# VH-VL binders against q9rc53r339to534: the designs that were tried, part 12

Target 1, 196 residues: q9rc53r339to534
Amino acid sequence: AQTHEFSNKLNTISGFLQLGKIDEAVDFIQKERKIQQEWIHFFIERVNDPTVSAVLLGKISQAQELGIDVDIDPSSQLLTPLQERQQELLVTMIGNLLENAFDALLASGIENKKIYISFTDMGDDFIFEVEDNGPGIPPQLMESIFEEGFSTKEGTHRGFGLALVKKAVHELGGAIFLEEGELGGACFVLTIPKHE
Short names: E, the ipSAE of ESMFold2; O, the ipSAE of OpenDDE; V2, 0.75 times the mean of E and O plus 0.25 times the DockQ between their complexes.

## First folded at step 4 (VH-VL)

Design A9 (framework fv_trastuzumab; at its last look DockQ between E and O 0.02; V2 from the best seeds 0.00; counts 0 for: pae E 10.8 > 2, grease 20.8 > 18.9, placed apart)
Fold by OpenDDE, look of step 5:
Structure A9 (fold): chain C 196 residues (1-196), chain A 118 residues (1-118), chain B 107 residues (1-107)
Amino acid sequence: as target 1 above (196 residues)
Amino acid sequence: EVQLVESGGGLVQPGGSLRLSCAASGFTFSNYAIHWVRQAPGKGLEWVARISWSGGYTRYADSVKGRFTISADTSKNTAYLQMNSLRAEDTAVYYCARGGFRWPFDYWGQGTLVTVSS
Amino acid sequence: DIQMTQSPSSLSASVGDRVTITCRASQSIYSYVAWYQQKPGKAPKLLIYAASSLQSGVPSRFSGSRSGTDFTLTISSLQPEDFATYYCQQYYSWPLTFGQGTKVEIK
């Protein structure tokens, strides 16, 4: 199924073509391509794990289809090799955190939906952050959101997802916590020790 | 080689304004965060402000909120600190420093002196 | 705000001495602590990051450690060029905060 955003882009291209504005259509396509290439270039330089890169790239694409603007801190870096289990669980955690953010943003009705991703391999730990500009998480729910079966107005997927993330990060000897972000919404932080 | 160079410091009266500049070289500004850190004479270090290009994030210390504005021009690889409504307690050497996501200040400028006095 | 309580404020030592400076965070900040050296009239210089990681180019006589919310900078054998003021810093939470500083003076 085509997403709304994808359909909009196609309609735009179609519109240019119907109007005989071929150059504008080409430019539009090239601009979209350029954005994709820029992401690829970013990951090639900053992330040495192709699986993690692929997951992030996929999620970025998904976000774009949902009308969510995704940005990654340019200083982000993941060049330290991941162990196999670290990789598997990290992919799971990243996926669930981003899905959680998607759900929160879509439910919020905010016009300028945004997600900010940051990660680093500096020091003894891997650090990952996923921040959104959604409604955030009330203090009274900050503990319960990680419990299995936790339900919100948006459904039970969020609770189960975050519970899975918590379980995964603990398996790796790490931790997940909420932090005050800069976007006004939820900011999840993962810390994962490089070595156990 | 990474280098940061501050400029714009000087003597100003209380209530006055100054604009500091931090010119960076040896690295791409947009790939990092830039911070201002100040040090009053004979005192310790105080974080003042931060800017990150990704998302246009800015942060300020409570002591300067509403008075100071941090900005940057990536085309010039330069960050700025617009200081308005200056007070005597703002007197300090102002350093710009390079940072990043959960990153320490790995490079510093040599600082520029701001003196607020009547 | 997270407070970084640094101690001592000053110490006197001789060349060759083992020097220890401590910072205690007011809350958990994990390992998001850096140590800086500052000489008079100069900008601070990064020594240690992530509580225990040595910055490139810094002599191995410098080391950092963490125990919960207690962070320690150690100079195993003080050299003449090490007489300076040292600062701890947390970069875990906003606002970023520094310790009060420790001046290491010649005995």
Scores: ipSAE 0.384, ipTM 0.791, lowest interface PAE 1.3, mean pLDDT 90
Fold by ESMFold2-Fast, scan of step 4:
Structure A9 (fold): chain C 196 residues (1-196), chain A 118 residues (1-118), chain B 107 residues (1-107)
Amino acid sequence: as target 1 above (196 residues)
Amino acid sequence: EVQLVESGGGLVQPGGSLRLSCAASGFTFSNYAIHWVRQAPGKGLEWVARISWSGGYTRYADSVKGRFTISADTSKNTAYLQMNSLRAEDTAVYYCARGGFRWPFDYWGQGTLVTVSS
Amino acid sequence: DIQMTQSPSSLSASVGDRVTITCRASQSIYSYVAWYQQKPGKAPKLLIYAASSLQSGVPSRFSGSRSGTDFTLTISSLQPEDFATYYCQQYYSWPLTFGQGTKVEIK
């Protein structure tokens, strides 16, 4: 099987979810081979927000077209309903963090490009982590990358996107920071407080 | 029924080696991380090592780094802890436990005793 | 490393008493604290996760709470089967760390 076929199927599923056509998305998945069904079952069972599911599936599809492997930690979950503003800003932040990872990996020249996504709403906060196996962020630049107008020699989107993420997460009373990850590249951690 | 069953403990001389096994059943093994946690006689709990859900990523406590190696065989639903260069202070009951991303140890094995003594 | 300082190290209480055990993290770990019960000769058992969530099958007399980096486990009405050692654990940051334990002895 080819990457393009899989990406096209994910685009179809993403489209149904984005349009709120959950039954159509489920029907499409059920007609696929078992291994693809098992992978997408994750989103139906573990992510209760259709917009977040659609964005993640769309980004996974985009990554596959770019030759980037994406893994999601299967213990991840997002079951708590998001407030309208939280959802709007969260999908924007997820998009910017993933685009930042795409840019870093494509500029790196690494042949086996990987992104690792993990998220949870088990505690008081929504936590999203996006990690890549690119060159990472030099320690001396770790604070500068969140400043508006900062740019590296390679990834211009890095400076713009991360500043926007920091502004968005600050609006929600949360935080964004770097951690030591599993893949040896950049590991961005996003935390957003829950609201009743 | 979720179960974790440890085996491989016993008496070993200082400088010796042992391999512990943690056999998992009742859940999809590759959806969770497996941890090893130890407890010296009459003492508290100490986290030792973790292998990720994919089997691709490992972490170790500083006290065992370079001496212990965690691994997994997904075809057997089993995680292993290879313990080399054992010291008297490694004497403990060793538990395996199920974990994940920001996930508590929701299930534990019964433990297996490792005694390092001359 | 994040230190989890647990108090008291031991306590004695009567059946029906309210028991409170405290755990303090040396830095922010959000709500990523679990409480485990360990009976003599047995493996630990998860009671509370995410600071205040009760694990399925655990009696409702157990509860957890958080204030900043301070965490508490409360047993509202102590029962004979609650004789055990209790441990807090942070599972936010590597390495994972436990409190030193609190032994609860029923008079």
Scores: ipSAE 0.718, ipTM 0.867, lowest interface PAE 1.3, mean pLDDT 88
Fold by ESMFold2, look of step 5:
Structure A9 (fold): chain C 196 residues (1-196), chain A 118 residues (1-118), chain B 107 residues (1-107)
Amino acid sequence: as target 1 above (196 residues)
Amino acid sequence: EVQLVESGGGLVQPGGSLRLSCAASGFTFSNYAIHWVRQAPGKGLEWVARISWSGGYTRYADSVKGRFTISADTSKNTAYLQMNSLRAEDTAVYYCARGGFRWPFDYWGQGTLVTVSS
Amino acid sequence: DIQMTQSPSSLSASVGDRVTITCRASQSIYSYVAWYQQKPGKAPKLLIYAASSLQSGVPSRFSGSRSGTDFTLTISSLQPEDFATYYCQQYYSWPLTFGQGTKVEIK
């Protein structure tokens, strides 16, 4: 999917150039770069931690390559400083939750793939949410999805991600929950106390 | 072993009230949703209400909205259906069922009969 | 509300027959369909979820399929224990809705 979307963008640029529409090709390239700059501006204003910002930007870029629309709650903020261990584990947890959402959406037949992200540092906890519009979590798997080595994918090795998230959040004294969201897929919520 | 046991059914006059209970065992209620589904005598299945593991997300069928209230005590692994202003058309076997938020029902209780008649 | 139109309402079949039951959704619901079996005096039992995924412990003679908004439950070789009523259910949007049921009877 990532090479398919990138190839489509290259074909569009090539098409403009072959038709002699150089200004249209330049505008197309500038539009793609502007999208990245708008996300960078959002994270500079809303997220004080540059490592967390970099992970989120990287995952948004990956989502775009996969044809997945990402929406971030505009009231999101992470302005309270993270302790070094909180930063390390939060980066791991964010990455794994988003990879899980990508895998679920790519395995689905849904054309309008969507991820919603929300995060806040208001109150005594950091709260981070990731929701997709995919198939959700089958009830027979609810208690199993957090176990080490679990996978519903036929094959040798996938499915460490949610077990790693559960271990990481518990090390920080927090919790992970599966919640009801507006998109109808899986909605994972992390809560992390600011102080142990 | 996952088990759901309904209780609280019986005979009630129109306009009366009953409270149904669904006792869960073999799983942690907080990781699932509990639904109530009813079946009138000789008829098909009708979804009635559900509550999520957090106790904060409820949904109701239009036919019972405003009259029935679903609630949960996750520390006791028990869901409740308070049924007020009962009507003859509420007569049914009431099942509780386990599912994810929207996901289909993989375990069902045996059902409890509610009869609303003069 | 999404209506699930199930057909037939009843059918008569012999042991060993191939049986097909259909549901049509009133709008696109992707693969968010489940099938249940209900025997007299018992609660429903989940057979199929996600249109075609077989629930654990369900015999492989049961299968489900989707074509657009049409969904099919197939029993490849009917057994004596399969005489029951079958329901489809959509779980794409609220409220959750069931088909009217199909009673499979001995011929």
Scores: ipSAE 0.007, ipTM 0.512, lowest interface PAE 10.8, mean pLDDT 83
ESMFold2 (binder alone), look of step 5: mean pLDDT 92; pTM 0.947

Design B1 (framework fv_trastuzumab)
Fold by ESMFold2-Fast, scan of step 4:
Structure B1 (fold): chain C 196 residues (1-196), chain A 118 residues (1-118), chain B 107 residues (1-107)
Amino acid sequence: as target 1 above (196 residues)
Amino acid sequence: EVQLVESGGGLVQPGGSLRLSCAASGFTFSNYAIHWVRQAPGKGLEWVARISWSGGYTRYADSVKGRFTISADTSKNTAYLQMNSLRAEDTAVYYCARGGFRYPLDYWGQGTLVTVSS
Amino acid sequence: DIQMTQSPSSLSASVGDRVTITCRASQSIYSYVAWYQQKPGKAPKLLIYKASSLESGVPSRFSGSRSGTDFTLTISSLQPEDFATYYCQQYYSWPLTFGQGTKVEIK
């Protein structure tokens, strides 16, 4: 869950990045969140959209607070400019996929919780992947998880908004997939065409 | 230009071991995945293994799991395929190829022949 | 595993002919299909990726299409250098799987 203090700090980071104040954003993150310098430099070099950078950094900080280790594939990049609609929907989808992974890991009770993030715009699509080392999705549920109002036998899951992600990605002409991950848990992949 | 060069193939007895190398040049190795794909004489293509950009994430075909190990030395831009407990059915030309996450195999090496025979 | 069923296994054609090769996936793989050309003694060469995108440097007579789980490679006017074996491949899910190949032979 996010607190008001956490949300306000995320907004500050987003504000600096949107204003092109990269050095100020980096300084703020280092002092407040103790995020490793390698991640900060990665985002400066590999992610051209300030809002996407801000959301990812905020979610990484949230994961750290929850005791979840997050790694980003070092080959990841998002250098192609995003249109306003693509940016807004991509940010929403990223948030929901990461919240889904957080919820699954926290519910799993495993000690060494891990998330691996990968993204690329190297081909004809923007591709964004989130995988975790949780219990994964049972085959019986793979079709149901994208339905509106879906919940498990354990009740409704906060941040399980896969129906919202499916709606958002379809509006962009893209798709969402569930794949077998290398970490042994769920692996969700978004594909969004660069141009339609 | 992008180049992938395989080496290490040869004749080996059943139950033996062999290590293949794939030397990459002309691109940043760590930005891509390296795959091994084999082709038995007169047969089609079979995917064998992959190592991801980070060098830590590996995947294997069921036919080679537990026997083959893929690794990478990013400082040398080289990927390796350690093949143990070799069987006659492992006889094939082994290609390394550049790929990535949901990315095609866009450049291939020349291949190196592995023959498992007494 | 996702099975890629390729048809035909071989075909005979003349220079100038329109050649069509088909490939069917056993389940949805969206557009994550590549087509490769292989000449005897050589490594495969990428022709088409993401079902219908032409790889840089590949002649425009090659084209790919998708209809559901059905994928097609078309050579609009076969040239002498096109006599080869062609493979489809899915790169949607692990393990990566290839079709069995189609040998395009001189008639």
Scores: ipSAE 0.006, ipTM 0.500, lowest interface PAE 10.5, mean pLDDT 81

Design B10 (framework fv_trastuzumab)
Fold by ESMFold2-Fast, scan of step 4:
Structure B10 (fold): chain C 196 residues (1-196), chain A 118 residues (1-118), chain B 107 residues (1-107)
Amino acid sequence: as target 1 above (196 residues)
Amino acid sequence: EVQLVESGGGLVQPGGSLRLSCAASGFTFSNYAIHWVRQAPGKGLEWVARISWSGGYTRYADSVKGRFTISADTSKNTAYLQMNSLRAEDTAVYYCARGGFRYPLDYWGQGTLVTVSS
Amino acid sequence: DIQMTQSPSSLSASVGDRVTITCRASQSIWSYVAWYQQKPGKAPKLLIYAASSLQSGVPSRFSGSRSGTDFTLTISSLQPEDFATYYCQQSYSWPLTFGQGTKVEIK
């Protein structure tokens, strides 16, 4: 319902402010008009965490401004309540994975830039996947991209964000790894145990 | 309610071709992936191919890569498996099944028999 | 490829028996295991997904559990309609792979 949308938007803003993410809260408010009604409906139905919804909606809006097409798997869901620390770290990891995908696509020169997002809490874990149609990660670099200080000097990429994601997911007892995706580019998969 | 119906199976000589169809009803076709899984007579289950709900992204088992092509027509709620260069070891009942990201294969068709024999 | 090894390949049981089937993954697949029941001449039917979640409409005598890379399907009190072949399957990594099957036969 519409009252649900209003309450969720307020909770989302409140969530950002509680986490000290004032810039993100302001960005959400300013860019709210750019968010499609279809996305709002999806998140109301499929994602019970207002902060996760806000971050994803904000990143979708950012991608649109960058000329990047974003799709979310329609079967995606995050209905299980997140613990405070899980929420905080998941939001940080989502942000870093999407920033990484943006950077890779913008550096690639590809005309039809696309990101595909999937997430589920069906099993014992929260699983979050970010896939792009960029050049992907050479097998030789798969190990080094998660190391602190990794960078590609010919491009704008820094490995700093991926190293932070690895540390965050390790704190939650989970894992991050590369998978072969549907779009042919990089496909990062996060797994976070629901209970610890 | 949710139904998947296969068709197109039959007898074919080695080196021949067949096209299987999987007609879906009772759900939003584009929200799911469609898989083909086969079972040789008296044997176990073997995953063959998958197409994403968008119709554009496909995956194949190594045993069929380059010979089989999966496709989908979302306007008809139908997925297809084009099988070329058929071999005796492709003889099996072919099932289509509904799936998704880390999703179970929750509904299966009744299967269609493909026999490759001279 | 991820190998799914089922044991036993077959077993004989009587109505009312507790039946246990085990499936071992060759590597970590978290809880992304499904169990299927197949009766002669019929398509497989989903019983359990995510290692331990019961599919809607499946009797509560069926249960699944996980311990590391070991997965178990249990039928607490075997009924006449449960004589079938059971398959485990991983949905964690490509290609999707099934166990070789366990045939549950009348003793």
Scores: ipSAE 0.016, ipTM 0.572, lowest interface PAE 7.3, mean pLDDT 82

Design B11 (framework fv_trastuzumab)
Fold by ESMFold2-Fast, scan of step 4:
Structure B11 (fold): chain C 196 residues (1-196), chain A 118 residues (1-118), chain B 107 residues (1-107)
Amino acid sequence: as target 1 above (196 residues)
Amino acid sequence: EVQLVESGGGLVQPGGSLRLSCAASGFTFSNYAIHWVRQAPGKGLEWVARISWSGGYTRYADSVKGRFTISADTSKNTAYLQMNSLRAEDTAVYYCARGGFRYPLDYWGQGTLVTVSS
Amino acid sequence: DIQMTQSPSSLSASVGDRVTITCRASQRIYSYVAWYQQKPGKAPKLLIYAASSLESGVPSRFSGSRSGTDFTLTISSLQPEDFATYYCQQYYSWPLTFGQGTKVEIK
């Protein structure tokens, strides 16, 4: 019940942010004490793009309904204006990376499913990172998972949407790759140059 | 004005314990992480540990994992480094510094000296 | 762990000289390198972040550059107050790692 109530409030805030109504979103938060104000305050202060905020809030809500715990690194920020194409592709990439993490965690049977999201625009690039505590990617599959049409018989691959993410990030002159994370699962790192 | 002030250093015998404090002011704590970085006499800088203000997310260098614990008290705007089972090689000046996700260590405290000696 | 190999370990230069210090990462770390200045008995001070961005309040004679996994700190015209040890640091991957340091002595 708490989760459902929170999700509904998050959808309302997401709607205000999606419409560019930051003042209305802030007013709603101030009136609604049962919301995790620190999360919503984070998005208003640290993410200047309403569409990106809406997608992240929507995916967090979806994760909660799936029994997946999502946290965002509190030092994350996205304050630099995104070009229209960068925004469109970033939204698509975020969606696909999070859906990929959801699918891997749900298939894993792991009890305490966790995702950690981090992002920054402080350097020369936009960096976006999604880490999970699932089984990770076997070393022999690390290059294959980005190939179009990649699949395995057991459905243990992480190919859903990754080829799309790679194409999108390459269009923006960036890269996607795997790193070793602290949660014990996969850690996908997305980099997009801030050039014009 | 951003400020970080360390305290709690001193002389301790091998196997002993010390707790360092890092009092932070002048910024929104929930938006940053606090790091501990040490420097042995005449040596270079070594990263020790990190805590985010919210959620209490922690990370440790392998050299201190299991012996050191980083924590924070948001009501006091203070981060702590609890150092147990201290060894001679832990002798160093300990600095706290402000950081974050792929963020430089942009403000540092003055440092506090920890000497582990019999 | 990502190794940051810094060179030279020490150097001496005259006031007005152009000084360069190099740092090499063992792995790709993009632009996530900072340079710090440390004077005896003092805490390190941030000079450069994101490989080439000048920290606010730092004199413009300091600059940073990147070429692949190679990073350079340049002091275009050395001043007496620049006597210090300089450290590079990667903040791309855990654990955070520093170079060994370069001691700059002014004649």
Scores: ipSAE 0.016, ipTM 0.576, lowest interface PAE 7.6, mean pLDDT 82

